# Miniprotein binders against q53ft3: the designs that were tried, part 98

Target 1, 195 residues: q53ft3
Amino acid sequence: MFGCLVAGRLVQTAAQQVAEDKFVFDLPDYESINHVVVFMLGTIPFPEGMGGSVYFSYPDSNGMPVWQLLGFVTNGKPSAIFKISGLKSGEGSQHPFGAMNIVRTPSVAQIGISVELLDSMAQQTPVGNAAVSSVDSFTQFTQKMLDNFYNFASSFAVSQAQMTPSPSEMFIPANVVLKWYENFQRRLAQNPLFW
Key: E = the ipSAE of ESMFold2; O = the ipSAE of OpenDDE; V2 = 0.75 times the mean of E and O plus 0.25 times the DockQ between their complexes.

## First folded at step 10 (miniprotein)

Design wb24 (at its last look DockQ between E and O 0.43; V2 from the best seeds 0.66)
Fold by ESMFold2, look of step 11:
Structure wb24 (fold): chain B 195 residues (1-195), chain A 97 residues (1-97)
Amino acid sequence: as target 1 above (195 residues)
Amino acid sequence: SDRERLIILAKWAAILLRKALEMARKGNTERAKHLIEKAIEYLRRIEKLATTPEEEEIVEQAIEAAQEALQLLEQGKPDEVEEILQEAIRLLKELYQ
């Protein structure tokens, strides 16, 4: 359902599901991490009217989790880059993970994704220092993320012979994803700030 | 694969039913009904992917439970949907272990 990528590390695609609507990725050696990418996997998006609130948690000096809202992923923005280097001494924020039993070690932080109704997410305010890095860092991170996204998503493509008609189900041809990816990559190379 | 798609659909359906239960608890019956209707759409997709009699029985029972919950909400009985929706959610969890 979700992926988590840190530059220079293998992508994580197997979140720990700690509740029906809550998913967690461990980030070992989190103090060396400046940015994290969270993204949607596969061809099955969020249900209509839903999205994901993305949190960062690190252990404080007493080993207790400090959770901070980074931002959101939605069907309209299915991937996001978050800067976490400035958050590791911040104050906690309101979060939905407080009742969960998550085993921690001193150097392991977590990325939490809480699936929420979009109107519930509209009431949430991310911490102010979760920002995208400089243009060069943004471009490099984004390019690697887009490559990983395309390669991973294309591995789930089904052939025309495997499809059966279903009036309640929508499908996206794999070639559409490829065309979108090529167009985005071309535009990003031309102007990294075209967004 | 079809197995991976079934698992993801089951997780989404369970989330939809959980949120429907939360809306019913808050008295937001119309949101709860809409979420259950969406969950049934996901359950129908799971039904097409099910390959074992156990999977087929699980999804059939989940659809039945979701439809009963809709009827109870239509009848103005939101207090009676909790056990039924929780059973549907438990059934869906069997699909993704």
Scores: ipSAE 0.702, ipTM 0.888, lowest interface PAE 1.0, mean pLDDT 79
Fold by OpenDDE base, look of step 11:
Structure wb24 (fold): chain B 195 residues (1-195), chain A 97 residues (1-97)
Amino acid sequence: as target 1 above (195 residues)
Amino acid sequence: SDRERLIILAKWAAILLRKALEMARKGNTERAKHLIEKAIEYLRRIEKLATTPEEEEIVEQAIEAAQEALQLLEQGKPDEVEEILQEAIRLLKELYQ
């Protein structure tokens, strides 16, 4: 249902479900990450009246997780880019993940998505400076990430005839990646702020 | 794939039921009812995608549980819906775990 993308890294489409309404992506080596994209995969939209609150968690000086609300994804805004590089010094806010004993590695940050009612989301205040404000910078960043992902994924593409039997492995057809890329580009071109 | 759709729908239905439970706990009966009704709509979609007798049975049981929860809310018994909704959620998890 959700995807997480960091420039120069593989897209993550398999979030850890930690509750019925809560999903978590791990971000290794988070100190090197400036921006993260969170998006809906587009298979089935949010139920009417629902969206996702997106949180970032990093370990504080004591190794305790600090969660901060970055922003939101909705059916109307199915993707968003967040700057996380400057959040390391921020104060933690109330978060829906606090009651969960999530095993953390010190070098790993987390993106949490809490599925919530839209009226509840409207009462939440994201941390300042997390949202990418510049349309141009956003577009450039997105394009860079898309290109990076596509190039990386396509570099591993093999024909069926070239495949070595690996029954324990799952394979995704390359055309799925291409279709996703094309659809994303189309949407970006139509509305750079569709996220 | 139909299987993927089934899984996603099951997850959304579970979320709806969880939110309904939360609303019921808060005493917002009307909102809880509305969320359950939406969950039933998703369950009906899952029912159409079910391909095994086991899946069909799970979905049927989840629908029955959701309907029972609605009836209890209509009767003014929000405290009695928790176990039923939790069971429905558990059933749905069997579809996507």
Scores: ipSAE 0.783, ipTM 0.919, lowest interface PAE 0.5, mean pLDDT 87
Fold by ESMFold2-Fast, scan of step 10:
Structure wb24 (fold): chain B 195 residues (1-195), chain A 97 residues (1-97)
Amino acid sequence: as target 1 above (195 residues)
Amino acid sequence: SDRERLIILAKWAAILLRKALEMARKGNTERAKHLIEKAIEYLRRIEKLATTPEEEEIVEQAIEAAQEALQLLEQGKPDEVEEILQEAIRLLKELYQ
């Protein structure tokens, strides 16, 4: 259902299910981790009206898990990158995992995914420094900017027969704009962080 | 594969029924009904993928439990709804655990 990727490590595709609606990935040696990618696997999406709240936990000095909300994955945003470096020990965000009697290794951090109704997720606030680098957020923003630029530029396209002499203006062939748009969109699809 | 698809659908059906139970406990009967109806859609898809008599029996029992839960919600019997939904969730876990 879910996948978890850390740069420089093998992808994890088998989450431990700790409740009907709660899934956990183990992250050993978490002090060396800067970013975590969480994503939906396969072809079966979330049921309509549902999504996943993504949490990060690490053991505090007493070995107790500290859970923090990183962000969300949904059918509209099925992958996200989170920055976990610099997260504080101690107080965490409000979370659904606190009442669970889960046995954990004190030296291992975890990614938790809680499947929730979308309106419940809208009431929650992620930790500010964690969700700044969402892959889907960057991709959607960049695609929006590409579409806006292409539409704006192409709205001024004229044939040579319609051109009037203008010594203070420069002209760009419409085909060049289209080629740039197509190339950039293709590169974004292959690697959203190529920029 | 069909087996992997069955397991994932069973997990989603169990989640839908768990959310329905939570809504019923909060007194949101209409939302609970909607979630159970969605779970039945997933159970129908699982039914088409079931290959063993054991799997077929589990799915049939889960559908019957979900349908009974809908009727009990209409009758205002929340305690019985909780018992039936818990049984349906347990049956679904037999498919994917």
Scores: ipSAE 0.746, ipTM 0.900, lowest interface PAE 0.8, mean pLDDT 78
ESMFold2 (binder alone), look of step 11: mean pLDDT 88; pTM 0.889

Design wb25
Fold by ESMFold2-Fast, scan of step 10:
Structure wb25 (fold): chain B 195 residues (1-195), chain A 97 residues (1-97)
Amino acid sequence: as target 1 above (195 residues)
Amino acid sequence: SDRERLIILAKWAAILLRKALEMARKGRTERAKYLIEKAIEYLRRIEKLATTPEEEEIVEQAIEAAQEALQLLEQGKPDEVEEILQEAIRLLKELYQ
């Protein structure tokens, strides 16, 4: 249903379903992540009148998750790029004895997708700094992300003859990936803010 | 594949019924009815993709539960609506979990 992509990492297509309407992707080593892409998979769209609210969560100083609304994906905008740098815990306190007792806390953030009615989504306000700040930065970032995604996805393509059935594995037809890539490239060229 | 389509449609049907339950709890009866009717449309699509007798039986039971929920909403029986919608969601989960 959903995909999640970080530049330099394999695409995630198997979200953990934590409720009927809630899906989560884990983001290990999240301090190194600046942007994430969330997108719809396949040909089956959201039901009419529905969309997805996209959230980002990181552990606070108490280890408790802090959820922040990044934005939305809908049938009209089935992919979205979010800047998470500045939202995550990146501030460090300098302490003389910290160099002697360097403890590395496991850093796993999450992307959450909550399926909601469009009316409900219209009343929500995303965190302002999650949006890309300029058209040029957005265009350059998007082009690099598209190239990265397509190259990585294509590197795992197998022919029908090489495919072994596996009920537990998900496969995305290469033709669907190519079609999505070409459509996104074309739309980006026409209007960098189409999404 | 038909199996993958069935699973995705079943997840959407379950979401529609969950939203219907939330609307019913808030007294938004007409919105709840609309969402249940939309879920039944998804269930009819799933029915066409079902290949085993077990799947066909689960889909038919889920359709019947959804239709019963519509009738209960008309009768103003909110506790029974909640119970039957939860049962319909449980049946759908048997298709995709």
Scores: ipSAE 0.738, ipTM 0.901, lowest interface PAE 1.0, mean pLDDT 78

Design wb26
Fold by ESMFold2-Fast, scan of step 10:
Structure wb26 (fold): chain B 195 residues (1-195), chain A 97 residues (1-97)
Amino acid sequence: as target 1 above (195 residues)
Amino acid sequence: SDRERLIILAKWAAILLRKALEMARKGYTERAKYLIEKAIEYLRRIEKLATTPEEEEIVEQAIEAAQEALQLLEQGKPDEVEEILQEAIRLLKELYQ
């Protein structure tokens, strides 16, 4: 349903589902992360009138999670880039994950996605400076990185026609994600403009 | 794959019913009805992808529960909807957990 990408790391495509409408990605070594990208996967969009509120959480000095609203993903804007490197640790816990006792390991932060009605999302205010403008070079870089991922992964796709009778969709071997990451990282190191 | 599509559709149906329950609790009856109707559309799509008698039975029971919830809301009985929607969500979880 959702993906989470950090530059220089493997793409995460399997969120932990902690409630019917709540999904979490772990971010180890979060102190070294400047930006995260959250995006929709596949061909099945949000139901009409729904979207996802994107939260960031890290353990404070007492080991208690501190959740902050970063922004949103919707059918109209299915990917978003967030800057987390400057976020403050002192905000209160008004968030949809407050009733959940999510166990956390030291030095691991989390991205949370709460599926909400669009009108409820419109009344919420993200923390300042988390969203990144689409004109920023980093945003352009990340969009091209995602494009490169899909193009590369698709080159390894095997249609069901090759595997089963009455094919309906393509499918991709799980290890293609690792192959994409290695290829992209290698080429980017050689020439940042290769795509 | 059809299996993966069934699972994703079941997750969306469960979310729709969860939101319907939240709207019903707040007295937003028309919004709750709309969300249940949308969940039934997703359940009909899941029904076309179900391949085992167990899956077919679960989907039909979930559809019946969702339809009963709609009737209760129409009758002005939102308090009786809680258990019915929770049961429908529980049935959907059997498809994707």
Scores: ipSAE 0.694, ipTM 0.886, lowest interface PAE 1.1, mean pLDDT 78

Design wb27
Fold by ESMFold2-Fast, scan of step 10:
Structure wb27 (fold): chain B 195 residues (1-195), chain A 97 residues (1-97)
Amino acid sequence: as target 1 above (195 residues)
Amino acid sequence: SDRERLIILAKWAAILLRKALEMARKGNTRRAKYLIEKAIEYLRRIEKLATTPEEEEIVEQAIEAAQEALQLLEQGKPDEVEEILQEAIRLLKELYQ
C-alpha cells in the first residue's frame, strides 16, 4: 500500500500494520536522515474520500515517542517529500498514535501513516520545517532517490532468455526504465521544479 | 498478482468498516451507512478473487455481517452495529494477516 524511501538506503515497501488504519516504517540511524519520501504503491488507490496523514516520530531523552504531523498523501498527490532534519528535537503534536503505546528501539525513528477521511485531514496543521524549501538540497535528494529507484528496479532485470512465463506478473523493459531515468535527470537539471 | 490485489482490497475493506464503526459511535448514521456500502463494494471484488473454500466462506460471512450492520443502522440500532462490524473486521484480518 505504502512505500518509504531515504536517499542512499534500500526502499521500504512492507510497513508494519499497528491497527487497521495505521502503518509504520522504522528509520534506523535517523540522525543521518535529512529527507524522507512517502508514497502510494500498487494499482489500488485510496477509497473515495480518504487519504493518509503522514507523521514522523523519534524517541525523546526518556525513550518516549514524539509524534509530529508532516503532511498528507492522497490519490491526487500520491507521493510527498518531507524534510525531517529540523524536527529531531521539539514538542509532539496531537496525534492518532497516542493511544497505542508503541514501544520503540533507541536511535530508531518512525514514519507513521494514519488513513483518515479527507475532511478530518483538512482540520489538521502540519508542523513547520517539514516542507522542502531549499532547491539545491531538494535536487540532490531527488538525484539520490532516482539512483535508488533505478538500482532497485534493475536488481530485478532479466534477459528474455532467462524469463519464465508468469501471466500474473507485469514486466517493464529495463531500457524503458533507463530512458525515463535519464530524461528525468535531464529535466531536473534544467528546472528542479518541473515536477 | 491476484493474491496481492485480494490482500490490499481486504485491508481497505477493514479500514472502511473501522471508519464506519467510528461514525456509528458518534451517531453519524448517514456516513456510517455510506462507508459500509463502500466496504461491501470492496468485499464483492474480493469475492471474485477468492480461490479457496475457506476464503470464499470468510468473504461471504463478512458480506452478511456488513449487510446486517446496514439494516441495524436503518432500524436506529447503532450500538448493536459495533459488535457486528468488529466481527467483519476480524474476518477480513484472517485474509491479510
Scores: ipSAE 0.724, ipTM 0.895, lowest interface PAE 1.0, mean pLDDT 79

Design wb28
Fold by ESMFold2-Fast, scan of step 10:
Structure wb28 (fold): chain B 195 residues (1-195), chain A 97 residues (1-97)
Amino acid sequence: as target 1 above (195 residues)
Amino acid sequence: SDRERLIILAKWAAILLRKALEMARKGNTYRAKYLIEKAIEYLRRIEKLATTPEEEEIVEQAIEAAQEALQLLEQGKPDEVEEILQEAIRLLKELYQ
């Protein structure tokens, strides 16, 4: 029903259902995450008059979850990009005792999706700093995803002379990866929504 | 995939019934009725995708429960509506859990 994407990580498509109308994705190592994309999967839309409220949860100093409303996904806007940097536990806030209180803080955050009636969603106020302009932010996020993928793939490049026989492995030439990256980058510059 | 489609439709039907229950608890009988009627539309789509006698029986029982809930709302019996809607949700969970 829902997907969750972080640049440089495997896409999550199997949310944990914690209630009939509530779904959760785990975000391990969340301190390294700046943006999260939440989106609808497949061709079956929300029922008419319904949408999803998207929440972010991180552990406080007591290990208790702190939930913040990031925004919404709807049939009219089935994907959304959220900036979670600055909302994370252990970042940015000046403390009189320094970073000494960051002992055994869990590094797993969560994205929560609550399916709600649209009029109920309209009564809610998202965290101001989580809102990201949809077009420019999507383009910037996509470029970072491209950079992450290319850098990751290139880190495993080997010459043919260094390859060992492995019938269970598939290999992609490095020049094909480079050509894909260059083509995607050009297309993104011409039309950010081409993909 | 018909199986994947059935599972997703069953999840949406359960959500619609959960929202109907919340509306009934708030005394919004009109909206509760609307949401149950929408859930029945989803149940009829699931019925067309059901392939086993067990699935067909679950869907039939869920439709009957949803229809009974509509009747109970007309009679002003919110406690009985809650029990029937929770039963319909449990039946739907057998299709997707």
Scores: ipSAE 0.704, ipTM 0.890, lowest interface PAE 1.1, mean pLDDT 77

Design wb29
Fold by ESMFold2-Fast, scan of step 10:
Structure wb29 (fold): chain B 195 residues (1-195), chain A 97 residues (1-97)
Amino acid sequence: as target 1 above (195 residues)
Amino acid sequence: SDRERLIILAKWAAILLRKALEMARKGNTERAKYMIEKAIEYLRRIEKLATTPEEEEIVEQAIEAAQEALQLLEQGKPDEVEEILQEAIRLLKELYQ
């Protein structure tokens, strides 16, 4: 139903269902995450009149979740990019005489999706400091990065005959890079939200 | 796949019935009826994808429960709808859990 993507990590497509209308993705090591993409999988759309409210949760100093509304996904806008790096995590309890037995803030955050009526969603206000970018802009950027990477990698290709034995160096066949590039392009074309 | 489609449709049907129950509790009978009718449309699609007698029976029972809920709302008995909608949701969970 839903997907969650963080740059440099495997895409998550199996949300934990915590209620009929509520889904959660875990974000381990969230301190290293700047942006999160939330999207609908392209097989079955939301029922008419419904959409998803997207929340971000981080543990406070006591390990309790603090939920913030980031934005929405709908049939008309089935993916959204959220900036979470500006949101503060929980901190240890404050004491005049210092901290003792402070439970270290867990490094796991969560993305929550609540399926709601569009009318209800229209009455809610997302956190003002969470930046939202269009999927089209992200797709264009990704396309350019893929092209640049392929061109850079292929510029260093040498023929088998030009290689000398060197145990300290690793070599990757140029056709492996090409196959990866073609596979990624094909997947992106078949489902623009597969990333 | 047909199996994957069945599971996703069952999840959406359960969500629709949960929202219908919330609307009925708030006295919004028209919205509740609309959501149950949409859930039945999803159940009819699931029916076409069901491959086992067990799945077929579960879908049939869920449709009957949803239809009973509609009749109770038409009769002005929203308080009797809660248990019936919860049973329909439970049946749907048997399809996707």
Scores: ipSAE 0.707, ipTM 0.889, lowest interface PAE 1.2, mean pLDDT 77

Design wb3
Fold by ESMFold2-Fast, scan of step 10:
Structure wb3 (fold): chain B 195 residues (1-195), chain A 97 residues (1-97)
Amino acid sequence: as target 1 above (195 residues)
Amino acid sequence: SDRERLIILAKWAAILLRKALERARKGNTERAKYLIEKAIEYLRRIEKLATTPEEEEIVEQAIEAAQEALQLLEQGKPDEVEEILQEAIRLLKELYQ
């Protein structure tokens, strides 16, 4: 349903489902992470009138999770880029993850996705310092990288002869995502403007 | 695969029913009805993908529960709506857990 990408790390495509409408990705060694990309996977969109509120959680000095609203993903904007470096400690957003106040490993943060109705999402305000400027070169890089990923993955749509068993179903095999990531990293190292 | 598609559709159906429950609790009956009707559409899609008798039975029971919830909402019985929607969600979890 959802994917989570950090530059220089393997893409995560298997979120932990912690409630019917809540999904979590673990971010180990989060102090070395500046930006995170959250995106929709596959061909099944959000139901009409729904989207995802994206939260970031880190352990405070006492190991307690602090949740902050970063932004949203929707059918109209199925990918989003968030800056998590420099987020204020000890100050959380209003959040639906209150029941998950568990002590965590000090260096592990989480991305949380809460599926919400669009009208409920419209009433929420993301933290200001989580927004990534469109003029930032890394924002442009990450956005284009995500676009490149979707285009590349789509190019591996299997023929009906290779399908088991539904011709109306489309999916992306995990090894295709891995091949894309390896190819992108290699090309980027050789020429940052290849994409 | 049809299996992966069934699992994703079941997750969305459960989310729709969860949101319907939340709206019913707030007294937003019309929105709750809309969300249950959308969940039934997803359940019908899951029904076409079910391949085992157990899966078929679970989907049938979930559809019946969702339809009963619609009737209970019209009758103004919020406690019974909550119980039946929670049962429908539990049934759907058997498909994707």
Scores: ipSAE 0.716, ipTM 0.894, lowest interface PAE 1.0, mean pLDDT 78

Design wb30
Fold by ESMFold2-Fast, scan of step 10:
Structure wb30 (fold): chain B 195 residues (1-195), chain A 97 residues (1-97)
Amino acid sequence: as target 1 above (195 residues)
Amino acid sequence: SDRERLIILAKWAAILLRKALEMARKGNTERAKYYIEKAIEYLRRIEKLATTPEEEEIVEQAIEAAQEALQLLEQGKPDEVEEILQEAIRLLKELYQ
């Protein structure tokens, strides 16, 4: 349903489902992360009137999660890039993950996706500076992220003879990754804000 | 694949029923009914992809539960609506967990 990408790391496509409408990705060594990409997978869109609120959390000095709203993904904008390097301070905003007993390792942050009604999402304000807003910086960042993702993902490409079936892993053919990368590069060149 | 499509549709059906439950708890009967009806549409799509008798039985029971929830909303029985929607969600989890 959802994917999560960090430059220089394997793409995550298997979110932990912590409630019917709530999904979490772990981000180990989060202190080294500047940007995170969150996106929808596949061909099945959000049901009409729904979208995803994207949250970031890190452990505070007491080891308790501090959740902050980064932004949204919707059928109209199914992928988003967020800058998290400036957000690891203070206390978090109110969030739909508040009742959950999510235990995590020190130095591991999380991306949370809460499926919500669009009218509920419209009443929420993302934390400042999370969205990448400069067109030139956004284009440069996206180019580098795509290059990094493709190079990193392709480094794990193996022939079908070398693959072992595993219920905990998802495999994407290298050809699909290349096609996605080329199509995205072309779209980005035509309109840097097509997200 | 058909299997992956079934799992994703089942997750969306469960989300729709969860939103219906939330609307019912807020007293928004109209929106609760809307989301249940949408969940039934997803369940009908899942039904076409189900290949085992166990999967077919789970889908049929979930559809029946969703239809019963619609009837209970009309009768003003919120506690029974909550119970039956939670049951339908549990059935759907058997398809994707």
Scores: ipSAE 0.702, ipTM 0.882, lowest interface PAE 1.1, mean pLDDT 78

Design wb31
Fold by ESMFold2-Fast, scan of step 10:
Structure wb31 (fold): chain B 195 residues (1-195), chain A 97 residues (1-97)
Amino acid sequence: as target 1 above (195 residues)
Amino acid sequence: SDRERLIILAKWAAILLRKALEMARKGNTERAKYWIEKAIEYLRRIEKLATTPEEEEIVEQAIEAAQEALQLLEQGKPDEVEEILQEAIRLLKELYQ
């Protein structure tokens, strides 16, 4: 249903379900992550009136998870690029000795997706500057076309066990399409104007 | 593939029933009924994709549970609605877990 991509890493397409309407991706070594891309997989949209709220979680100094709302994915915007640099544990202690002898253990961060009603989502405010707000209309169009193409192409994927013989047809492995999509998303996440 | 579509539709049907349950818990009977009816639409789509007798039986039972939940809401029995919606969700998980 959902995918999660980090620049330079393999795409994740198998979210852990923690409830019927809640999905989680693990982000190991999250200190090295600047951007994360969250997107819808396949051709089946959200039910009308629903969308996904995208959250980011990291451990605080006490090891407790801190959840922050990054933004949303919807049928009208089925992919989103989030900048999480600066949302991780910032060394912004105002007291000079506040961080003295504090060993920050790198641990796994998480992306959470909560399927919610659109009216509930409209009442929530994402943390500032998480979404790539400088994305122009051409970039938005390009992203939507990319998502539409990937979802359309993926809808025709079949396992070899399910293939009917078609001697004169040419085939492109689904994994090649996924890798192209992954590479394009990675480059877009690093620089939205790379094309 | 039809198998992939069945699994994704089953996950959505479970989510719709979860939202119906949340509305029922809040006492919003009208919205609970709305989401149950939407879930039944998804269950009917799954029914068309089901290829094994086991899948067909699970979908049929889930539809019957959803329809029973609608009747229980009309009778003002929210606790029984919660139980039957949770059973319908459990049945759907057999299709996608």
Scores: ipSAE 0.683, ipTM 0.878, lowest interface PAE 1.2, mean pLDDT 77

Design wb32
Fold by ESMFold2-Fast, scan of step 10:
Structure wb32 (fold): chain B 195 residues (1-195), chain A 97 residues (1-97)
Amino acid sequence: as target 1 above (195 residues)
Amino acid sequence: SDRERLIILAKWAAILLRKALEMARKGNTERAKYLIERAIEYLRRIEKLATTPEEEEIVEQAIEAAQEALQLLEQGKPDEVEEILQEAIRLLKELYQ
């Protein structure tokens, strides 16, 4: 239903469902992340009048989650880029007491998606500066690359469903991904600003 | 992909019924009925993708429960729909959990 992408990492397409209407992606080593992309996966849209509220959570000094509303995804805007670098705190470099040979354990943050009625979403206010237009060229590249991949792969998902009578799991042929990659490379070679 | 489509549609139907239950609890009967009617549309799509007698039976039972909930809301009995909607959601979870 949903996907989550961080530049330089494998795309996540298998959210953990924690309630009927709530989905979570884990973000290991979140202190190295500046932006995350959240998007609708496949060809089945939100039901009419519904959308997704996107939250970000990281552990505070007590290990308790601190949830912040980043923004929304809807049928009209099924992908969004969020800047999370300004939402992180306590990165050790700001620690008042430096220590020799500090080994940091991996920290895990989460992206949460709550499916809600659009009327309910309109009553919510995202934290400032989280929802971003692509002002960073690398982030813009990443979003356009993701959108291109999503649209290409999704066009084949329906055909696979119709051709495979009883699949027990989603399957996207490797050749579909390869064809998208070759097309993307060709377009970049002709116009590096196409993304 | 047909199996994945069935699972995704079942998740959406369950979400619609959960939202319908929340609306019924708030006394918004019209919104609750609308959401249940939308859920039934999703259930009909799932029915077309079901391949086993067990799946067909689960879908049919979920449709019947959703239709019963609509009748109770129409009769001004929103308190009686909670158990019925929860049963429909439970049936849908058997398709996607």
Scores: ipSAE 0.702, ipTM 0.887, lowest interface PAE 1.0, mean pLDDT 77

